# Designs tried in a protein design chat: VHH binders against Radiation response metalloprotease IrrE (irrE). Part 15

Target 1, 256 residues: Radiation response metalloprotease IrrE (irrE), of Deinococcus deserti (c1cz84)
Amino acid sequence: PTALAAAKARMRELAASYGAGLPGRDTHSLMHGLDGITLTFMPMGQRDGAYDPEHHVILINSQVRPERQRFTLAHEISHALLLGDDDLLSDLHDEYEGDRLEQVIETLCNVGAAALLMPAELIDDLLTRFGPTGRALAELARRADVSATSALYALAERTAPPVIYAVCALSRQEDEGEGGGAKELTVRASSASAGVKYSLSAGTPVPDDHPAALALDTRLPLAQDSYVPFRSGRRMPAYVDAFPERQRVLVSFALP
Key: E = the ipSAE of ESMFold2; O = the ipSAE of OpenDDE; V2 = 0.75 times the mean of E and O plus 0.25 times the DockQ between their complexes.

## First folded at step 2 (VHH; framework vhh_lunsekimig_d3)

Design l1 (at its last look DockQ between E and O 0.03; V2 from the best seeds 0.00; counts 0 for: pae E 12.9 > 2, placed apart)
Fold by ESMFold2, look of step 2:
Structure l1 (fold): chain B 256 residues (1-256), chain A 120 residues (1-120)
Amino acid sequence: as target 1 above (256 residues)
Amino acid sequence: EVQLVESGGGVVQPGGSLRLSCAASGFTFSSYALYWYRQAAGIERELIASITSGGDTNYVDSVKGRFTISRDNSENTMYLQMNSLRAEDTGLYYCARDYYDSWSGEFDYWGQGTLVTVSS
């Protein structure tokens, strides 16, 4: 286990312990464990939020949607949890410095936020009920009230078999000239379970005859043997589970 | 900082028209695709129209032929012309940029929305 993996595991433990004392995971419930800290919503432009431990304030950008505000609050709570754990802080300062330390801290706070909003018990229940599938991804996003992308990363981290998850949506191809681009289905985000050596790049087009494209077109889930459609044109065999919702398709690629 | 400010909402009778505006600042407006979302009471926000940086438009079926999205890059403003309004068009209308990012979830910059009410 790497130093980062150990730090992530500790951050998840801190988030789980904090969450165990909460009445729920909505925005106001999340603050129950932080006595003496004020929560303030204000316009913040491109900044999502901030935590100021000296002045006992969490700031949340009032101009973003409520679901993003909740995630940002969970992220800022994770900063507070991290700062309260001397052993974790010491381990991080021993291993990282400068800009890399800042990046690791932000990564850990996203891990903490995800763990707080998507408890391991919920993820494990969905994996048991639905398997590591596009359906499980959709259910996690809906039940935890988080974005599909947040759910995708959290689900991938707890999936044991070799699976690639993806969120796919329509976009236009930008061609030179006014005749540019029919809408095409592309990968918007992807993540894989531990140990998978393949990556599916954001922006990768999904062919029209792929189960993911068919599921979106018909508005019906589709699960069948097919392939991972890599950007290079490589087509690696996989069992594909495609779950359409709204204007996107949540997909899993189970690898042999 | 990125800001989007919606305006032009109001109360209108069925069959009427409204024009919504989205004033943008804090980014190179002409380089980005832009979107209109709608949220009816108790329902999730729904993407209803989009316009690319090159001016290509797309609509969901429920508004196609009735709504027209447009942009004026010289004024950093996107518009939604809404004709033949129906009661089911009632809701908060948001303009947005970018509805995905790599970790913090789906991210779309939008303001407070502008309320459209279609009633007698």
Scores: ipSAE 0.000, ipTM 0.135, lowest interface PAE 12.9, mean pLDDT 82
Fold by OpenDDE, look of step 2:
Structure l1 (fold): chain B 256 residues (1-256), chain A 120 residues (1-120)
Amino acid sequence: as target 1 above (256 residues)
Amino acid sequence: EVQLVESGGGVVQPGGSLRLSCAASGFTFSSYALYWYRQAAGIERELIASITSGGDTNYVDSVKGRFTISRDNSENTMYLQMNSLRAEDTGLYYCARDYYDSWSGEFDYWGQGTLVTVSS
């Protein structure tokens, strides 16, 4: 495994270990394992949060949405966890420097945050109950109270191949003038299970006759044989499970 | 004013059939998707069938193969043909122009409902 892959794995372990001792996953509970660290909400402009190890404070931007705050908190906790692991930190410093090191640390903290908020046991339970489906993705996002995109990546990572997940939502067509431009369904995010080389690019339009579009329009789940709608126009056969939620549709593509 | 009026409910034996109607007025009928909801006693309203403006239909699994939603744009009327009725189908059936999002709690434009009772 690459140095980064190993580091990610370690972060997941740290998060899992930390999470196992928590009485819950609410904001208060998330802090339970961090002795001596205080949580403060304050305006932070464009910054979501910060961990100050010198003063033992986690800062969360009070101006962002609660769901974002929660993820940010998990992210900052992950910072604390990472800094508490001398071996990991040393390895990172050996491999990376400067801005790249900071980027890697941020990535790892996102990995930690996801692992903390979406424990492996939860994901596995959902996959067992619902299968690798759009519904599973929806349930994960709801139960973990995370963004659909965050859930999508976590779910894909633990899903046996070959499956592609996508979050699709309505977007305004840029080209239509000042008037009520026709809303187009497009991919917002996509991720595939391990080993799958295919992905849907963000912005990929979903045809009106596609099951995902139909599900969104009818507001009822739909599962059927269909295709992956690649931007190139290529249609790859897949069993499609589309779960509509509000103005989005959560979709899985099971590849043959 | 948008109006939706359901009709066709009644008492039927298990295995029986009913046809519900929804008469719509006050909006361009052909431009809207329409929905059937039902509410059993003590249970939240459930979306059971939908039909797009284009005529595409979808169903929840519990009614799939038994219920058929259709629309007549010339009459501004939507229908629900219910076959092979079961006791669990008992409830108040609503016609709606809008979908119910349990998260937002917003309900726009449904009728008073029509009661369907399936009993031996």
Scores: ipSAE 0.006, ipTM 0.291, lowest interface PAE 9.4, mean pLDDT 88
ESMFold2 (binder alone), look of step 2: mean pLDDT 78; pTM 0.780

## First folded at step 4 (VHH)

Design s10 (from b1 with A35S; framework vhh_gocatamig_d2)
Fold by ESMFold2-Fast, scan of step 4:
Structure s10 (fold): chain B 256 residues (1-256), chain A 120 residues (1-120)
Amino acid sequence: as target 1 above (256 residues)
Amino acid sequence: EVQLVESGGGLVQPGGSLTLSCAASGFTFSSYALSWYRQAPGKKRELVAGITSGGSTVYMDSVKGRFTISRDNAKNSVYLQMNSLRAEDTAVYYCAREVTYTYSGGTDYWGQGTLVTVSS
């Protein structure tokens, strides 16, 4: 493995160990494993949060959505866990310097946050029950109480078969002069399982006759052979599983 | 009654320094976080700096390294030391008390404000 892959694996181990001792994953429960560290909410402007090791405090911006606060808390807890692991810190300082080191640490703390809020056991259970589907994505987001985008990236990392996941939603009209009534379904976020060489870009339009569009229109799940609608216009055959939820559709494209 | 009274504002040249003071009364000062906000003409009010009861600090990116927030619990006061002042720092500066024990917390009391003008 690469140094970064090894560091990510260690960060996931730290998050799993910390999480195993917690009564739950709500804001109060997340703090239960931290001895001597205080949680403080306050306005922080454009910053989501911070971990201050000198004062033993985690700061969370009180002016952002609760969902974002919880992810930020998990991120700052991951900072505390990482700083407490002398071996990991030494390995990182041996491999990286300056701005690159800071970037890697931030990446690791995001990995830790996702692992803490969406444990491997939860993801694997959902993949066993529902397979790599839009429904599995919907259930992960619901049970972990995270955004569909956060769930999508976490689910893709643990999906073994070649699959592309996507969150699609109707585009909103910003100007009345550009014409109303034409509703365009576009990809809002996408991630592929390991080894998949294809990407489905954010902003890619989804045709009205596609299963994803049909599932959203009918508000009923739809699974059938169809295609991946790449931005280039290329149509790659895939088994499409589309699960409508609220004003969006959660889609998996199973590749041959 | 909770009261926050700012002082120290004024006219200063670019590159100059000013120290703003906020005198608090009517509550247990040491138990609360305090912040400085500013509002320039035609702009929205924005957080400049904050300090928790324990002394942890928060700064907006554009003032980091130039401004320092501090507190003196014995004097029930919070301070904002402003160095290397720029024209864009011109604003009315407000002292504020922060509710920190709840996820939906925030500012519950404001001072009257003090004007800082950076120009030649």
Scores: ipSAE 0.546, ipTM 0.853, lowest interface PAE 1.7, mean pLDDT 89

Design s17 (from b1 with S53T; framework vhh_gocatamig_d2)
Fold by ESMFold2-Fast, scan of step 4:
Structure s17 (fold): chain B 256 residues (1-256), chain A 120 residues (1-120)
Amino acid sequence: as target 1 above (256 residues)
Amino acid sequence: EVQLVESGGGLVQPGGSLTLSCAASGFTFSSYALAWYRQAPGKKRELVAGITTGGSTVYMDSVKGRFTISRDNAKNSVYLQMNSLRAEDTAVYYCAREVTYTYSGGTDYWGQGTLVTVSS
C-alpha cells in the first residue's frame, strides 16, 4: 500500500483500541482513556479546537454546535494518540516535510476521529440492514451523533457497490434573513464509493422534478430510477434513493 | 461583585506597541480562563486571545506572532502585549471571564473596554 494508506490503517487501529476501553462516546466519556490531559471549553474564534501537549490540555471551541464539538474532540484525541505512537510518527517524518507533513497529520486525525465515532462495525451493520441508501446515511449520522457530511464520507468508504452519496439542502446563501423566494436545492456535500470516478460538486443545483427535490417537498422517502444531475447538465442514469430529514435530503445514486 | 477593569489603551502609530492590563476582583482568579475581545466601529465583537487556568493560549490568526496574552495569578491580572500594530487593530478592547467546565460555556463577565486607536 501507499505510505498514506498504511498510516490511515494504523490510525484506525489506534482509534479502535482507544474506543474499546471507553464507557461511551459522549464528550466526557471520550476523555476517559487519556490520563493527565484535561478538557477545556472556551471561545476559539474560527478554530474548532486544539491539543496543547505542553500544558496537557485539549481545547474545544464553546461557540460551535455540540455535534461539531464532539467530532473536534475526537480529532484532538487522535492528535494525542498519534503523538504517542513513535513508529507512526517516525514513518511520517521520514516520508513528509513542512506543510505537507502538517496536512497529512490533519488528514490522519480526521480519519481517527471518524473511526472513533463511527466504528467499522456500526457502518457495516447499517449497510447490511438498509443497504447503500439515504436512510443508511441518516441512521449513521443519528446513531453516531455526527454531521451528515462526516457520516457521508465514512459510509462511502465502506460501501462496496458503485454509489454516489449526497447531502442536498435548500439555500447556500450567506444571508440567513433573506432566504425567502431565493432558495434553491443544491448539493452541499458528496462522496463516491471506491472505484467511482464521478463526482457531484458542492453547489450543483438539483432540478425541481428530481426524486431528491420531490422527497424533500413531500417529506416522504422516494426510491426510483432517475439520474445523477451533474453540474455540466449531463444526466447519468442511476437508481435514486432519497430520504428527507429536517431541512435536507440524503441521497444515494446507485450506478449501473 | 465580579469586576474586570481594563487599562493601557491609547493612540499609537502603525508599527508601535501597547500593553493592555485587566485587573480582576470578586472571584477566585486562578480558577477561570480569561480572554481579550475587540470591537471595531460597525463590526461584531471578536475574540483576540484567550488563556486557560493552566496557561494554554488561543489567538486569532491575524494577531498570531504579534500579540501575546499572559496572566499573573498573584496579581489577579491578565495582559495583552500588542506589537507591530496595524490600522486594522483599531477597536475597543474588552477583558472577559470564560466559563470552561461546560460544553455550552462562554463569557459570563465583561470589562467596560479600553480604546486602542492605531493612526498617524
Scores: ipSAE 0.445, ipTM 0.814, lowest interface PAE 2.3, mean pLDDT 89

Design s20 (from b1 with G54E; framework vhh_gocatamig_d2; at its last look DockQ between E and O 0.69; V2 from the best seeds 0.00; counts 0 for: pae E 6.8 > 2)
Fold by ESMFold2-Fast, scan of step 4:
Structure s20 (fold): chain B 256 residues (1-256), chain A 120 residues (1-120)
Amino acid sequence: as target 1 above (256 residues)
Amino acid sequence: EVQLVESGGGLVQPGGSLTLSCAASGFTFSSYALAWYRQAPGKKRELVAGITSEGSTVYMDSVKGRFTISRDNAKNSVYLQMNSLRAEDTAVYYCAREVTYTYSGGTDYWGQGTLVTVSS
């Protein structure tokens, strides 16, 4: 394993240990394990939040959506957990410095946030019940009360078979600007299981004849043999499971 | 009655300094977060700096390192020390009281504002 993979694993252990003692995962319950730290909501411009260890305060931007606030809170709690782990801090300072150290710490706190809000047990239960499908992605987002994008990355990490997950939604064509533009179905976010070297970049168009487009148009789930619609125009064969929800479609591409 | 009264605004040359003061009355000052906002002509009002009851601070990126917010609970006052002033800092500056205990919180009281003009 890489040093980063080892650090991520330890961060997940810290999050799981902290989470096991909590009465729930709502905003107030998340603070239960942190005595002496005050949760404070206030405007923070473009910043989502901050942990201030000197004054024992976690700041959350009051001008962002509630589910984003909750993920940000879990992220700031992860900063506090990381700071309390002498061995992990020592390992990080041995391996990284400067801007790279800061980037790695931010990555680890996002890993901790996801682990806090979407425990491995929840993800594994959903994968057992629904398989690596768009429906499993929808259920994870709903049950954990997180964005589909957050659920997407967490689900992909726990998925063993070779699968690409994607969140697709209608958007304005980039080349037509604000002055007009037809709406087209594009990939908004994507992540693949650990063994897969292929990716769908954000903005990739999804053809009108694709199962994902048909599922969104009909508002009915659709599962069939089809393909992964890469930006290059390449069409890799895949079993596609498309689950429409609200104004988007949640898709899994099971690879051979 | 809650009152927030700003003072210290004025005309200053680029690179100069000003200290804004906000005198508060009518509430338990030490229990609340306070903030400074600014509004330039034709622009939206934006957060400049904030300070919690514990002393934790927030700053907008463009003023970080140049402005310092502080509070004096014994005097029921919050201050904004502005250094290395630039033309784009020209605005009416408002003192504000922040509701911080709820996810949907925000400003519940505003001062009248004090004008800061940075020009030759």
Scores: ipSAE 0.588, ipTM 0.870, lowest interface PAE 1.5, mean pLDDT 89
Fold by OpenDDE, look of step 5:
Structure s20 (fold): chain B 256 residues (1-256), chain A 120 residues (1-120)
Amino acid sequence: as target 1 above (256 residues)
Amino acid sequence: EVQLVESGGGLVQPGGSLTLSCAASGFTFSSYALAWYRQAPGKKRELVAGITSEGSTVYMDSVKGRFTISRDNAKNSVYLQMNSLRAEDTAVYYCAREVTYTYSGGTDYWGQGTLVTVSS
């Protein structure tokens, strides 16, 4: 656990250092620091991207959405950064092997991608402007052009007060029957700040009378005293900030 | 005019091998990525393998370790070596030219396809 934490920290440093030298965070700008590496968009089937160190090519799946492509690019750049750090690579090889090593590398590259696309300064600025709110989460996702889920994890990591963030969306109840199952609002992803021992599980239903559900229904942001809707049925008091966006609602639960 | 002409398809037994070739003309071959696609009956066309102008390769998971894409720029040709063929590999295989840009890409030309049948 300590080895992984250290590796993640190193990965964030690499990403931050790389990012500091970039003229921007658009696709073209993201490649600016990678001399000799070519960016190629092409169909890749189910694969999002790849870094080929032999041919010095980053491949991005041309068939995926631009937001996903950008994250994938940052992920592949992170691969390049990781491979360029002999010490980190050596440490990883000492600690992990086989499929586990690959998994860890992928995890680190996701960490790098997030750090690259969502610099600490950006997150801190948003937290200052909007507070630890659903709106902050929405703004981070939008400004960084990343998924709400990616933004959620990054935001939670840098949130000092006890807060749970969640992305909620309508899901079709997998009712076995042919009939148009009622759409239910459920937690798609959740992450808590470091001081919070609680988490919302994916798939947790959000009651229709909950501020998050009301926000989605009315398409108006809502902020009020309410509760965290745990799957267990437990209702933990929290100040809820619910920011509706498209077919989802981005939510923060500020805990006492 | 851009042309891609596939060859090498045929009937092969399970476990057998086959090499597909695609002869390209009408464009600067060395500047383009190429790919092999396949379409089985009743299924969608899917990417099998791709190769960039630089030589970087991509494979679908089900063919990794069995199929190899390569190119010969001097011959304006791309190849697909298929080993350990399986019944599920039965499809029409298409050669494709891939357009690659800094921020976009896609297939802009297709061959007519060559049928590969894996059957005992």
Scores: ipSAE 0.577, ipTM 0.859, lowest interface PAE 0.9, mean pLDDT 92
Fold by ESMFold2, look of step 5:
Structure s20 (fold): chain B 256 residues (1-256), chain A 120 residues (1-120)
Amino acid sequence: as target 1 above (256 residues)
Amino acid sequence: EVQLVESGGGLVQPGGSLTLSCAASGFTFSSYALAWYRQAPGKKRELVAGITSEGSTVYMDSVKGRFTISRDNAKNSVYLQMNSLRAEDTAVYYCAREVTYTYSGGTDYWGQGTLVTVSS
């Protein structure tokens, strides 16, 4: 496996070991395994959080939603776990440098945060029960109490067959200097299982007659043969499972 | 009664420096985080810098490297050293007490504000 794949696997192991010792997965329970670090909530403007090793403080923005606070805390805990693993640090410094090393570290901390909040056992159970579907995505987000986007990436990573997942929602379409505009369904986030060489870009419009748009409009799940609506206009055949939830639709595109 | 009284505002030319002070009373100062906010006319009040009871600091990107927040627990005071001032820094600056654990908002007390004007 590649150096990055091995590092991701190690981060998941570290997160799983840390999580096994926790009394729960709420924000304060996540700190249970770290000694000598103070968790402080305060306004931080647009910044979600920070770690100050000099003062032994993790800062979390008090003005964001609780699930975002949990994710940010899990991310900062993952920094601490990474820093405590000398072999992993050494491997990263051997392979990466400069800005790329910093980007890889942040990527690994997101992997660790996801693994901490969404244990592999939960993901595998949902994949077994519901398959790699929009419903599995919805159930993961609900049961782990995380954003649909966070659940999307975690689910895609553990999905074996070739699947593209997407979160789609209505967006305000900017008109030509008018005071109002029609809302259209667009892709907000997307991720694919391993080995899929195609991507579905954020902002891609979803046609009104697509199963995802129909599921959102009717508020009923819909599963049928259809296509991936790439921004280029290309339509790749796929089995579409669209699961509407509140003001969004969670979609899987199962590829042949 | 909780009181926060700012001072040190005034007129200064671009590139200049100014030190704001906030004298606090009516609470256990050393136990609270403090912050400076600013509000330009017609704009929303925005965080400038914060400092925890432990001394950890937070800065907005636009002021990082130019402004320094500090506290003196013996004098129940928090300071904002402002260097390399720009016209965009013109605002009323407010001292604020931050609640460490909140579900809706972190600021429970505000000072009256002190005006900083950066103009040639």
Scores: ipSAE 0.040, ipTM 0.562, lowest interface PAE 6.8, mean pLDDT 87
ESMFold2 (binder alone), look of step 5: mean pLDDT 83; pTM 0.832

Design s21 (from b1 with G54A; framework vhh_gocatamig_d2)
Fold by ESMFold2-Fast, scan of step 4:
Structure s21 (fold): chain B 256 residues (1-256), chain A 120 residues (1-120)
Amino acid sequence: as target 1 above (256 residues)
Amino acid sequence: EVQLVESGGGLVQPGGSLTLSCAASGFTFSSYALAWYRQAPGKKRELVAGITSAGSTVYMDSVKGRFTISRDNAKNSVYLQMNSLRAEDTAVYYCAREVTYTYSGGTDYWGQGTLVTVSS
């Protein structure tokens, strides 16, 4: 019911409408609905991309990873879609101005990018098939070809039960600046479903005896009653689903 | 034979201005993106500004508003107008041709470079 929530809902509608007409979500397919706009890859320093409406160009940084390039492309397409929606633009200009308006537009274009690459139907299907689990997170990232972190935020937003999702991976510690120190399992990213007041911060260590650590060590999925390992040392009871892949483990903590 | 030849470098005082030129030959100039890079002693080569065949421009944050990249397709040339120069702008500046149609594109040809020194 907030102005921002309404704008986000409208942005998701624009992304869904655009996506419905596409043959797929690969780079070529994403551009299929955008006539007269040229996709151009070039170095852009620390910037990921840009939409230039004056010259009808979408710029994507050629020096970043392919996965990041595709999300950036979806973000720039969302700028084009937003710019074409007179009602949404009018609402935004009525509510915001200056730097605040720019920040809100960037937020909306990230919402549009996520909706375009991870349609609500895909997320809902995975939640129906796998439940709010580490496996659902892994499947979303794989099928949508996005980072685990991007998938995590999108999945959390559409998860109805109280759940915390986390991406955990081993980190390499350096003694006196030298490489090759001991590896420690830590939280890399986390997001909770709506209404959950608990946060699992980045950098939080995961104990060796935790299901997440055991799943990574054994390379086998583990699902059992255990706890959320907060940085404070507090152990909140939760049903833990840990799904290992590559050098990381994708975890869901289902809360009571 | 693709060639990029820079000119216009020199010594200038802080707050001064310089215009760098890059003359291109051996390819269809209007079909390619061009860029300016710079490299200061002991530092990595970094993108300063770029311009696509359509005219879209890219700038590094520290030069935005001070530098302007432009192209003249009739003269097969790309330019970098540098205003409000600072000591940290001191570097060898390189003209480059960019491959933009590929996912893993990048610079395929470099000029020899032109030195810009900003000092009192």
Scores: ipSAE 0.469, ipTM 0.823, lowest interface PAE 2.1, mean pLDDT 89

Design s34 (from b1 with A33I; framework vhh_gocatamig_d2)
Fold by ESMFold2-Fast, scan of step 4:
Structure s34 (fold): chain B 256 residues (1-256), chain A 120 residues (1-120)
Amino acid sequence: as target 1 above (256 residues)
Amino acid sequence: EVQLVESGGGLVQPGGSLTLSCAASGFTFSSYILAWYRQAPGKKRELVAGITSGGSTVYMDSVKGRFTISRDNAKNSVYLQMNSLRAEDTAVYYCAREVTYTYSGGTDYWGQGTLVTVSS
């Protein structure tokens, strides 16, 4: 394993240990394991939050959605957990410097936040019940009370078969696209399971006759053989499971 | 009656400095978060800087390293020291009181504003 992979594993361990002692994962419960640190909600402009160790405060932007606030809180708690682990902090300072060190720490705190809000046990239960499907993605986001994008990355990490997950939604409501009707369906976020070297970039258009588009249009789940619509125009065969929810469709592409 | 009164605005050349002051009355100043917002013509009001009762600070990205927010609880005042001013800093600057609840927060009172113009 790489130094980054080892650091991520340690961060997940810290999050799991912290989480095991909590009465729940709501905002109040998340703070239960932190003695002497206060939580303050305030406008923070474009910043989601901050951990201020000098003043023993976690700051959360009051002007973002509640599920984003909880993810941000878990992220800032992960900063506190990381700073409390002398061995991990020392290893990071030995391996990384300057801007790269800051990037790695932010990455680790996102890993910690996801692990805290979406424990491995929850993800594995959903994969056992629903398989690597759009519905599993929907249920994870709902049960963990996180964004579909956050759930998508966490689910992909624990998915063993080769799968690409995607969150797709309509765009260009007021513009005529290049053919394709009044609205264009595009990929908003995507993540692939370990070992899959392919990805769907944000903004990739989904054709109107694709199962994902049909599922959204009919508002009925649809699962069938079809393809991954890469932006390059490449059409890789895949078993597509599309689960419509509100104004979006949650999709899994099971690869050969 | 809660009052926030700003002062210190004016005309300054690019690269110059200004200190804005906000004098507060009608509430227990030391218990509240105070903030500075600004509004340029044709734009929405945006957060510039905030300071908690304990002294934690928040800054918008474009002013970090140039602006410093501070408070003096004995004088019921909050300050914004603005260095290396740019033409895009031109705006009406507002002092604001922030309320915090168990799981939420927001602005409940605004000062009347003070104009800062950065031009040669």
Scores: ipSAE 0.525, ipTM 0.837, lowest interface PAE 1.9, mean pLDDT 89

